# Ledger of designs, part 9: VH-VL binders against Adapter SH3BGRL (SH3BGRL)

Target 1, 113 residues: Adapter SH3BGRL (SH3BGRL), of Homo sapiens (Human) (o75368)
Amino acid sequence: VIRVYIASSSGSTAIKKKQQDVLGFLEANKIGFEEKDIAANEENRKWMRENVPENSRPATGYPLPPQIFNESQYRGDYDAFFEARENNAVYAFLGLTAPPGSKEAEVQAKQQA

## First folded at step 16 (VH-VL)

Design u03 (from p02 with heavy chain G50I, light chain A98G)
Fold by ESMFold2, look of step 21:
Structure u03 (fold): chain C 113 residues (1-113), chain A 119 residues (1-119), chain B 111 residues (1-111)
Amino acid sequence: as target 1 above (113 residues)
Amino acid sequence: EVQLVESGAEVKKPGSSVKVSCKASGGPFSNYAIHWVRQAPGQGPEWMGIIMPILGITKYAPKFQGRVTITADDFAGTVYMELSSLRSEDTAMYYCAKDSSGWYEFDYWGKGTTVTVSS
Amino acid sequence: QSVLTQPPSVSAAPGQKVTISCSGSSSNIGDDYVHWYQQLPGTAPKLLIYDNNRRPSGIPDRFSGSKSGTSATLGITGLQTGDEANYYCGTWDRSLSGYEVFGGGTKLTVL
């Protein structure tokens, strides 16, 4: 299960748009996921702080949502997701197998040829 | 380096309110949590509340729920704490503190400001 | 009365070792990270140890922290006269919908 850590109460337009971009993509592509709201549930905020790798934290301050996990395995932040989407590699980024007939599956099949 | 500067010392009468500001002068505070902590003379620190401005999160200690309000002005880079219905027991040093981890790790404290409540 | 209990004072000679305890419960130290703060006379508290045993940049390794069960300890070796201060533990307590709690403090005297 894909888990996306978000802050529902964020006043930042940039954060809101990034969160919606990730969640909207998962929904549109029927990728199962759970939202983990760090504003509504402090245990989610504690967990995110504990589980975003030290090398993936910003130089100063706490990492900002959205933060993307597959189960407990960290996959990346918005920038990593955006890059994966531009390269038709979102399923690989999420640690999932691309569906048959998707553009990502076609690209993968051609790379193996 | 982010520095925190609290507003000046205040003397207040019982029953009134005080509003203390905390301005970040060394850089933006958008991905830091800001806490308010007070310390009465000769006592340990007492946590009052947290604000995470960019996430829209505020929370208050149970003791202060109902008479403390913490707000932020992102443009001014300033956090405010307002404490109402002041009593003599509210006489203390009031600190704003920076929390870089987002989970109650006060890695930088302002110098503090004194609020004295006397009649 | 503080949720976290610390001895009110401790003393030792320069060069010696001292430990400062912080006793709590399963709703705080038992479930969450303990941080330690040093408050030199006339100054604001300063973060000394975070996440039970980690040191911020600039804190020498003669300061250490540990946690076992519902108790935490701050260790200071090679005591110096400049270590004379009040020391506070702090941690999250999940009771009452959650809030941060501090110990009442321990005054360290270096004799």
Scores: ipSAE 0.672, ipTM 0.871, lowest interface PAE 1.3, mean pLDDT 90
Fold by OpenDDE, fold request of step 22:
Structure u03 (fold): chain C 113 residues (1-113), chain A 119 residues (1-119), chain B 111 residues (1-111)
Amino acid sequence: as target 1 above (113 residues)
Amino acid sequence: EVQLVESGAEVKKPGSSVKVSCKASGGPFSNYAIHWVRQAPGQGPEWMGIIMPILGITKYAPKFQGRVTITADDFAGTVYMELSSLRSEDTAMYYCAKDSSGWYEFDYWGKGTTVTVSS
Amino acid sequence: QSVLTQPPSVSAAPGQKVTISCSGSSSNIGDDYVHWYQQLPGTAPKLLIYDNNRRPSGIPDRFSGSKSGTSATLGITGLQTGDEANYYCGTWDRSLSGYEVFGGGTKLTVL
């Protein structure tokens, strides 16, 4: 299951938008996911802090939501998600198999041919 | 290097309130947490609370719950700590501390604000 | 009184090694990272060790940290007169809905 760590109490329009983009994408594509609110649950915040890889942390400050995991495997932040989406590689980004008939699946099939 | 500039020393009467400010010299706090930690004379640090402005998160130590209020002014790049119902035991140095980890790692400290509560 | 227990004082001669212990419980040291702070006389605390054994930039390798079970240890080698200070351990305690706790502090005297 995809886990998206979010902050429900964030007053940042940018963060809210990024969170919505990720969640909206998952919903639209019927990808199962679980929201982990780091604002409502400090344990979620602790977990996120511990499980975002050091080399994926920002140069300054703490990682900002959304942070995306596949189970316990870190997949990336919003920028990584955005890049994956732009390249039609979101399923790969998420560590999922692209569904048949998807653009991503077609590209993969061509590469294997 | 980020500098935290705290407001000046305070002398207060018992029962009154004090509000201490903490301003980052480098600009807004962004994705940093700010903690308030006090230290009474001859004692160790005592954590009071945390604010993560960009996430809208605020948490207080149980001991101060209901008596302390931590707020942030994003425009001013300033965090405030207000402690009410002051007692003589509240006499202490009050520090704001920056936390870049977001998990109680105080990597930069202000110089502290002395608050003296006396009749 | 402090949630974390430290020896009130330690002393050693210049050049020697000193260790400062920090004892807690499963709800704090046993559960989260320990940080150490140095407080020179008349100054604010300074982060010395974070995440059990990591040194911030500018902290010499004479300072080290370790954690085992519900206890943590700060090590200082090549003791210098400038190391005379109070040292505090700190960590997050999950009890009472979670709060940061500190040790009572250890006064290091350089003989």
Scores: ipSAE 0.900, ipTM 0.951, lowest interface PAE 0.4, mean pLDDT 96
Fold by OpenDDE, look of step 18:
Structure u03 (fold): chain C 113 residues (1-113), chain A 119 residues (1-119), chain B 111 residues (1-111)
Amino acid sequence: as target 1 above (113 residues)
Amino acid sequence: EVQLVESGAEVKKPGSSVKVSCKASGGPFSNYAIHWVRQAPGQGPEWMGIIMPILGITKYAPKFQGRVTITADDFAGTVYMELSSLRSEDTAMYYCAKDSSGWYEFDYWGKGTTVTVSS
Amino acid sequence: QSVLTQPPSVSAAPGQKVTISCSGSSSNIGDDYVHWYQQLPGTAPKLLIYDNNRRPSGIPDRFSGSKSGTSATLGITGLQTGDEANYYCGTWDRSLSGYEVFGGGTKLTVL
């Protein structure tokens, strides 16, 4: 299951938009996901802090939501998600198999040919 | 390196309120957490609360719940701590501390603000 | 009185090793990271060790931390006169909806 760590109470318009973009994408593509609110639950916040890889953390401050995991495997932040989407590689980014007939599956098939 | 500049010493009467400010050098706090920790004379630190402005997170220690208010002005790069219903035992050095990890690592401290509560 | 228990004082001669213990419970040290702070006389506390055994930049390797069970230990080797200070352990306690707790502090005297 895809886990998206978000802050429901964030006052940042940018963060709210990024969160919505990720969640909206998952919903639109019927990809199962679980929201983990780091604002409402310290345990979620602690887990995110522990499981975002050190080399993926910002130079200063704490990692900002959304942070995306597949189960316990870190997949990336919004920038990584955005880049994956722009390159039609979101399923690969999420660690999922692209469904048949998807743009991503077509691209993969061409690359293997 | 981040510097935290706190407001000046305060002398207050019992029952009054005090509001201490903490200004970070360099501008907004961004993705940092700011903690308030006080220390009474001859005693150890006592955690009061945390604010993570960008995430909209504020939490207080149980002891101070209902009596302390922590706020942030990101544009001013300033965090405030207001303590109401002051009593003599509130006499202490009040520190703001930066937490870059977001999990209670106080890696930078202000110089502290002395608050004295006396009749 | 303090949630975490530290010895009130320790002492040793320059060049020697000292250890400072911090005892807690399953609701705090047993379940979360321990941080250590050094407070020199007349100054604010300074982060010395974080996440049980990690050193911030600028902290010499003669300072070390460890954690086992519900207890943590700060080690200082090659003791210097400048190490004379109060040392505090701190950690997150999950009780009462969660709050940060500190030890009562240990006064280190360099003989």
Scores: ipSAE 0.862, ipTM 0.938, lowest interface PAE 0.5, mean pLDDT 95
Fold by OpenDDE, look of step 21:
Structure u03 (fold): chain C 113 residues (1-113), chain A 119 residues (1-119), chain B 111 residues (1-111)
Amino acid sequence: as target 1 above (113 residues)
Amino acid sequence: EVQLVESGAEVKKPGSSVKVSCKASGGPFSNYAIHWVRQAPGQGPEWMGIIMPILGITKYAPKFQGRVTITADDFAGTVYMELSSLRSEDTAMYYCAKDSSGWYEFDYWGKGTTVTVSS
Amino acid sequence: QSVLTQPPSVSAAPGQKVTISCSGSSSNIGDDYVHWYQQLPGTAPKLLIYDNNRRPSGIPDRFSGSKSGTSATLGITGLQTGDEANYYCGTWDRSLSGYEVFGGGTKLTVL
């Protein structure tokens, strides 16, 4: 299952929007996910800190939500999500198989042909 | 490198309130956590609370819950700590400290603000 | 009174090795990362070790940290006169909805 780590109490409009974009996409595409609030739960915050890979952490400060995992596997942050979306590769980004008939599946099929 | 500049020394009467500021050099705190830690004379550090401004997270130590308020002004790059109902035992050096990782490792400290509570 | 227990003082001659212990419980050291701070006289604490055994940039490798069970240890090799300071351990305690706790501190004297 996809896990999205978010901060429910963030006052940053940018962060809120990014969180909504990710969650909205998952909902719209009926992709099962769990929302992990790092603002309301220190354990979630600690877990995120521990499991965002070192090479994926910002040069300064802590990783900002949303942070996206497939189970325990780190998939990326919003920028990575955004890039994947722009390239019709969100399922691949999430570590999921693109459903038949999806634009992503079509692109993959063409590349294999 | 971030430098934390704290406000000047305070002398307060019992029952009053004190508000100490901590300004980060270079602009907004961004994705940093700011902690307040005090140290009474001859004692070790005592954690008071944390604020993660960009995430809207604030948490206080149980001992200070209801008496301390930590706020942030991102535009000014300043965090504030207000302690009310001051007592003589609140006499201490008050530090703001930056936590870059977000999990309570204080990698940068202010020089501290001396708060003296006396009749 | 401190949640974490440290020896009040340790001493050694220059060039020697010293260790400073930090004892806690399952609700703190047993369950979370330990950090160590050095505080020179008249100065703010300085991060010395974080996440049990990691050194911040600028901290020499003669400083080391370890954790086992509910205890942590700070090691200092090649002791220098400039190492004379108070040392504090700190960690997150999960009790009472969670809060950061410190040891009572250890005064290191370089003989």
Scores: ipSAE 0.855, ipTM 0.936, lowest interface PAE 0.5, mean pLDDT 95
Fold by ESMFold2, last read:
Order: C-alpha cells, then structure tokens, then sequence
Structure u03 (fold): chain C 113 residues (1-113), chain A 119 residues (1-119), chain B 111 residues (1-111)
C-alpha cells in the first residue's frame, strides 16, 4: 500500500496544492493509498523523520510533505512525483506495475525500442 | 545562522498572564520548528510546546495544556508564548529554541528571559 | 521527579575523563534519540550531542555520546576547567500523545 504523508493543518498554499496534486492523481488512477497525517498524529511525524533518507532531506529545515512511500520504502517527495508524472513513470516511481495498455506502459515500450 | 531573542524580563502577579515574544533574525524561521522551554532556578529544562509554522502544527506539554498558547507571525518573524493563570511556581527563565530537524533537537537557544511571579 | 534520571553531580581532575548517565524508559530513551545540552554558568543551554552520538559543528570530539537500551551516556575526555557546567539529557517520550522530557541535570566540577 502506497502511503502519503501529509499535514492537514498546513496554511501553505504550495504545500496544500502539492498534497492535493499527489492525492488527486492517486485517486483518479484508482491507485490504493493511505494518508498519514503528521499534524494529527505525532507518531506519523516521528516515522516520517526516521524513514526519509538523509540524502533526501533539505539542507535547511526538515522534509516537507507530501512524502511518498510504498509500505516502508521511500519513493520520494513532490518534486520526484512531478518528474515521474511528466515522464509517464508514476507507477514505476511508486514501485508498481503500470496497467497494460496505459500511457505509462506504452511509453515504457517506446523507451525499450 | 538564525538568532533568536526573547522579549524583556517580566514581573507579574499571581492570576495574571504573560506573553513573551521570540524574534528571529538572520533568516526566515517558518521552515524550522520553534519550541518554548522554561527552567526554574536550580532545575532542569521543562518543555512547554512546539510550533511548526509552515505546517500549521502546535502542540503543548500535558502540564501546560489549557494554560499556554504558542503563535507565530511570519511577517514579523516572531513567535509568541502566552502563559495564563500565573502562579509562583511559574517563576523561571523562559527560552525559545530552534529545532532545524523538526524532531525535538534544540540546536539553538535564545538567551532567555525571566518571568517572576510574586505578590 | 524528572522522567529522566541523571546523577546530580560528578567531578574529575583536568585532563581526566568522566561519564554522565541518563536513565529513562522504553517510552522515551528506549524508543527515540537522546540529545545532550551543556549549560555554562549564567548562559542558555547549548546543543552538545544530538541523535545519541553526533556532534554539531564546533563541538570537539572529546565529547561523545552513546545509548544502550533505556540508558544514555555522555562521555567527556581531556577535561578542561571550561567544561564546568550543568549537563542535561533530553528525549521524546511517546506517552500522553508525545512530549519532550529532560533530565534534572548533572553538575560537572573540574577539580
């Protein structure tokens, strides 16, 4: 199961938009996921801190939501998701198999040709 | 390098409130967690609460729940702590502290300000 | 009284070494990182050791930390008179929906 760490309380328009963009994409593509709210449950914030790799943390401050995992495996932040989406590689980014006949499956075949 | 400076010392009567400010300089503070910690004379530090401005998160120690309010003014670069219903045991040095990791690691402490509660 | 227990004082001669213990429980030290703070007389606390055993920039390597089970230890070697201070451990406790706890402090005297 895909897990998306979010902060429901954020007043930042940028963070809200990024969270909505990720969650909306998953919903629209019927990809199963759980939201993990770091504002509502400090255990979620502790877990996110412990599981976002050191090399994926910002030089200043702390990692900002959304943060995306497949089970306990870190997949990336919003920028990584955005890049994967632009390259039709979101299923690969999530560690999932793209559905047959999907745009991602076709782009994958073109890359191999 | 973000510096934190608390507002000046306060002398208060029991039953009143105090509002201490913590002004950040040398950079924006909203991408850090800011904590309030107090220390009574001869005692260890006592955590009061956290604010994470960019995330809109505030949380208070169980001991202070209902008496403390922590707020931030991003425009002014200032965090506030208000403690109500003051009593003599609230006499302490009050610090604001920066937490760059976002998880209870106080990597910079302001110089502190005293709040004295007496009749 | 404090959730974390530290010896109230410790002393040693210049050049020697000392350790300061911090005892907690499975809900705090056993489950989260321990940080150590140095408070020189008349000053605010300063981060000395974070995440059990890491040093911030500018902290000499004669300061070290370790954690085992529900206990943590601060080690100081090559003691200097400037090390006379109070030392506090701190960690997150998961009880009561989570909060930060500190030890009562250890006063180090360099004789």
Amino acid sequence: as target 1 above (113 residues)
Amino acid sequence: EVQLVESGAEVKKPGSSVKVSCKASGGPFSNYAIHWVRQAPGQGPEWMGIIMPILGITKYAPKFQGRVTITADDFAGTVYMELSSLRSEDTAMYYCAKDSSGWYEFDYWGKGTTVTVSS
Amino acid sequence: QSVLTQPPSVSAAPGQKVTISCSGSSSNIGDDYVHWYQQLPGTAPKLLIYDNNRRPSGIPDRFSGSKSGTSATLGITGLQTGDEANYYCGTWDRSLSGYEVFGGGTKLTVL
Scores: ipSAE 0.753, ipTM 0.890, lowest interface PAE 0.9, mean pLDDT 91

Design u03 (from p02 with heavy chain G50I, light chain A98G)
Fold by ESMFold2, fold request of step 22:
Structure u03 (fold): chain C 113 residues (1-113), chain A 119 residues (1-119), chain B 111 residues (1-111)
Amino acid sequence: as target 1 above (113 residues)
Amino acid sequence: EVQLVESGAEVKKPGSSVKVSCKASGGPFSNYAIHWVRQAPGQGPEWMGIIMPILGITKYAPKFQGRVTITADDFAGTVYMELSSLRSEDTAMYYCAKDSSGWYEFDYWGKGTTVTVSS
Amino acid sequence: QSVLTQPPSVSAAPGQKVTISCSGSSSNIGDDYVHWYQQLPGTAPKLLIYDNNRRPSGIPDRFSGSKSGTSATLGITGLQTGDEANYYCGTWDRSLSGYEVFGGGTKLTVL
C-alpha cells in the first residue's frame, strides 16, 4: 500500500498545497493509500527520519512532508511526484502497474513499441 | 551556520513567570526543531519541550506539562519559552537547542541564559 | 535519580583510553538512538556522537560510540588534557507519551 507522510498541523501554505495535491491525485485516481501523520503520532516522525534515504534529504534540516512510500520503499518527495505526473509516469513512480487503457499505459506502450 | 541567542539573565520571585527568547541568526525558521533544555548547577540536562514551527508541532516533557508554553514568531525568527509558577528549584541555566534531524538530536546549543528564583 | 545511569567520574592519563557507560532500559536505550554530549567547563553541551556510533563533522575518530541491549558506551582514545569535561548520554524514552532523557553525567579527569 502507498503511504504518504504528512503533517496535519503545518501552517505552511506550500506544505499544505503539496500534501493536498498528492492526496487529491491518489483519491481522484482511486489509488489506495494510507496517510501517516507525523504531527499526530511521533512514531511516524521517527519512522520518516529513519527511512528517507540520505541522498534524498535536504542539505540542512529534516525532509519536509509530503514523503511518499510504497510499503517501506521510498518513492520520493513532492518534486519527484510532480515530475512523474508531468511525464505520465505516476504509477511507475509509485511502483504500481498502470491500469490498462490509462494514459500512462498508452504512453508506456508507445515508448516501447 | 545557524546561531541561537537566548535573552538575558533574569531574577524572579517565587510564584511568578519568566519568558525567555531564543533568536535564530539565519532568518525565519527553516526545517529544524527548537528544543528547550535546562541545567541546574552541578546537574545533567533536563529536556523541557520541542517546537517545530514549520510543521506546527509542540510537545512538553511530563514534568513541565501545564507550566511551560513554547511559541514561535516566524517574522522575528524567535522562539519563546514561558515557565509559570516559578519555584526555587527552577533556578538553572536555560538553553535553546537546534535539532536538524527532527528526532531529538541536539546538534547546536545556544550559550544559555540564567534564571534565578529567589525566595 | 536520572533515568539513565552513568558513573559519576572516570580518570586516565594523557594518551590512554577510557570508556564511559550509560545504562537505561528497553523503553529508551533498548529501543532508540543514543547521543553523547561533551560539556567543557563553563560552556554549553556539544554533540559528540549521534545515532549510537556516528560522529558529526569535526569530531575526531578517537571518539567512538556503541550500544548493546539497554546500555551504551562512549570510548575515547589518545586522551588529551582538553578532553576534561562532563559527558552526558541522551536518548528518547517512550514512556509517559515520550520524552527526551539524559544521564546525570560523567566527569572525565585527565591526570
Scores: ipSAE 0.753, ipTM 0.893, lowest interface PAE 1.0, mean pLDDT 91

Design u05 (from p02 with heavy chain G50I, light chain H35Y A98G)
Fold by ESMFold2, look of step 21:
Structure u05 (fold): chain C 113 residues (1-113), chain A 119 residues (1-119), chain B 111 residues (1-111)
Amino acid sequence: as target 1 above (113 residues)
Amino acid sequence: EVQLVESGAEVKKPGSSVKVSCKASGGPFSNYAIHWVRQAPGQGPEWMGIIMPILGITKYAPKFQGRVTITADDFAGTVYMELSSLRSEDTAMYYCAKDSSGWYEFDYWGKGTTVTVSS
Amino acid sequence: QSVLTQPPSVSAAPGQKVTISCSGSSSNIGDDYVYWYQQLPGTAPKLLIYDNNRRPSGIPDRFSGSKSGTSATLGITGLQTGDEANYYCGTWDRSLSGYEVFGGGTKLTVL
């Protein structure tokens, strides 16, 4: 299952928009996911800190939500998600198989022909 | 490098409140946390609470729950700690501390400010 | 009494090694990372060791940390008179919905 770490209490408009963009995309495409709220649950925040890879952390400070995992496997932050969406590669980004008939499956079939 | 400067020393009566400010250098907050920690003379540090301004997260130590309030002005780069119903045992040095990892790693401490509670 | 237990004092001669212990429980040291702070007289604490055994930039390798079970240890080799300070351990405790706890401190005397 896809797990998206978010901060429900963030006052940052930018963070709120990024979280909404990720969650809204998953909902619209019927991709199952769990929200992991780091504001409501200290153990979620601890887990996120421990499991975002060192090479994916900012040079200073802590990584910002949203952070996207497939179970325990780190998939990326908002910028990685945005890039995957622009390239019709969101299912691959999430470590999922693109459904038959999807735009991503169509693009992959064209590239393999 | 971010510097932290607490407001000046205060002398308070029992039963009153104190509000201490902590100004961070460099303007608006970025992705670090600010903690409030106090230290009575001859004692170890005592954690009071955390604020992560950009995320809007606050949490208080159980001992201070209901008496402490931590707030931030993100654009001014200032956090505030208010402690109410003061007692003589609240006499201590009060520090704000920076936590860059977001998980209780106090990598920079302000110089501290004294709060003295006496009748 | 502090949640984390440290000896109140330790002493050793210049050039020697000393260790400072920090004893906790399964709800804190046993489950989380330990941090060490040095507090020189009249100053604020300074981060010395983080994540059990890592050193911030500028901390010499004479300072080391380790953790085993519910106990942690700060080691200082090649003692110098400038090492005289109070040393505190700190960690997250998962009880009571989680909070940070510190030891009561250990005064190091170099004589």
Scores: ipSAE 0.471, ipTM 0.820, lowest interface PAE 2.4, mean pLDDT 89
Fold by OpenDDE, look of step 16:
Structure u05 (fold): chain C 113 residues (1-113), chain A 119 residues (1-119), chain B 111 residues (1-111)
Amino acid sequence: as target 1 above (113 residues)
Amino acid sequence: EVQLVESGAEVKKPGSSVKVSCKASGGPFSNYAIHWVRQAPGQGPEWMGIIMPILGITKYAPKFQGRVTITADDFAGTVYMELSSLRSEDTAMYYCAKDSSGWYEFDYWGKGTTVTVSS
Amino acid sequence: QSVLTQPPSVSAAPGQKVTISCSGSSSNIGDDYVYWYQQLPGTAPKLLIYDNNRRPSGIPDRFSGSKSGTSATLGITGLQTGDEANYYCGTWDRSLSGYEVFGGGTKLTVL
């Protein structure tokens, strides 16, 4: 299951938009996911701090939501998600197999041909 | 290096309120947490609360719940701590501290604001 | 009266090693990271150790931290006169919906 760490109480328009983009994508594509609210649950925040890889952490401050995991495996932040989406590689980004007939599957098939 | 600049010393009467400010030298707060920690004379530090402005997170220590209010002005890069119903035992140095990790790692401290409560 | 217990004072000669203990419970040290702070006379506390045993940049390797069970220890080797200060341990306590707690402090005197 995809886990998306979010801050439900964030006052940042940018963060809210990024969160909605990720969640909206998952919903639209019927990809199962679980929201982990780091604002409402300190254990979620602690876990995110511990499990975002050091080389993926910002130079200063704490990692900002959304942060995306496949189970306990870190997949990336919004920028990584965005890049994957632009390259039709979101399923690969999420660590999932692209469904048959999906644009991503078609792209992969063409690359292998 | 980040500097936290706190407001000046305060002398207050019992029952009144005090509002202390903490301004980061670098400008608006980014993905940092600001803590308030006080220290009475001859005592150890006492944690009062936390604010993570960008995440909209605020939490208070149980001891101060209902009597302390922590707020942030992101544009001014300033965090405020207001303590009401002041008592003599509230006399202390009040520090703001920056947490860059998001989990109570106080890696930068202000110089403190002395608050004296006396009749 | 502090949630975390520290010895009130320790002392040693320059060049010697000292250790400062911090005792807690399963709801705090036993369950979360321990931090150590140095407070020189007339100054604000300074972070020495985070996450039990990690040193911030600028902190010399003379300072070390360890944690075992519900207790933590700060070690200082090659003691210098400038190390004379109060030292505090801190950690997150999960009780009462969670709050940060500190030790009562240890005064280190360099003889």
Scores: ipSAE 0.861, ipTM 0.937, lowest interface PAE 0.5, mean pLDDT 95

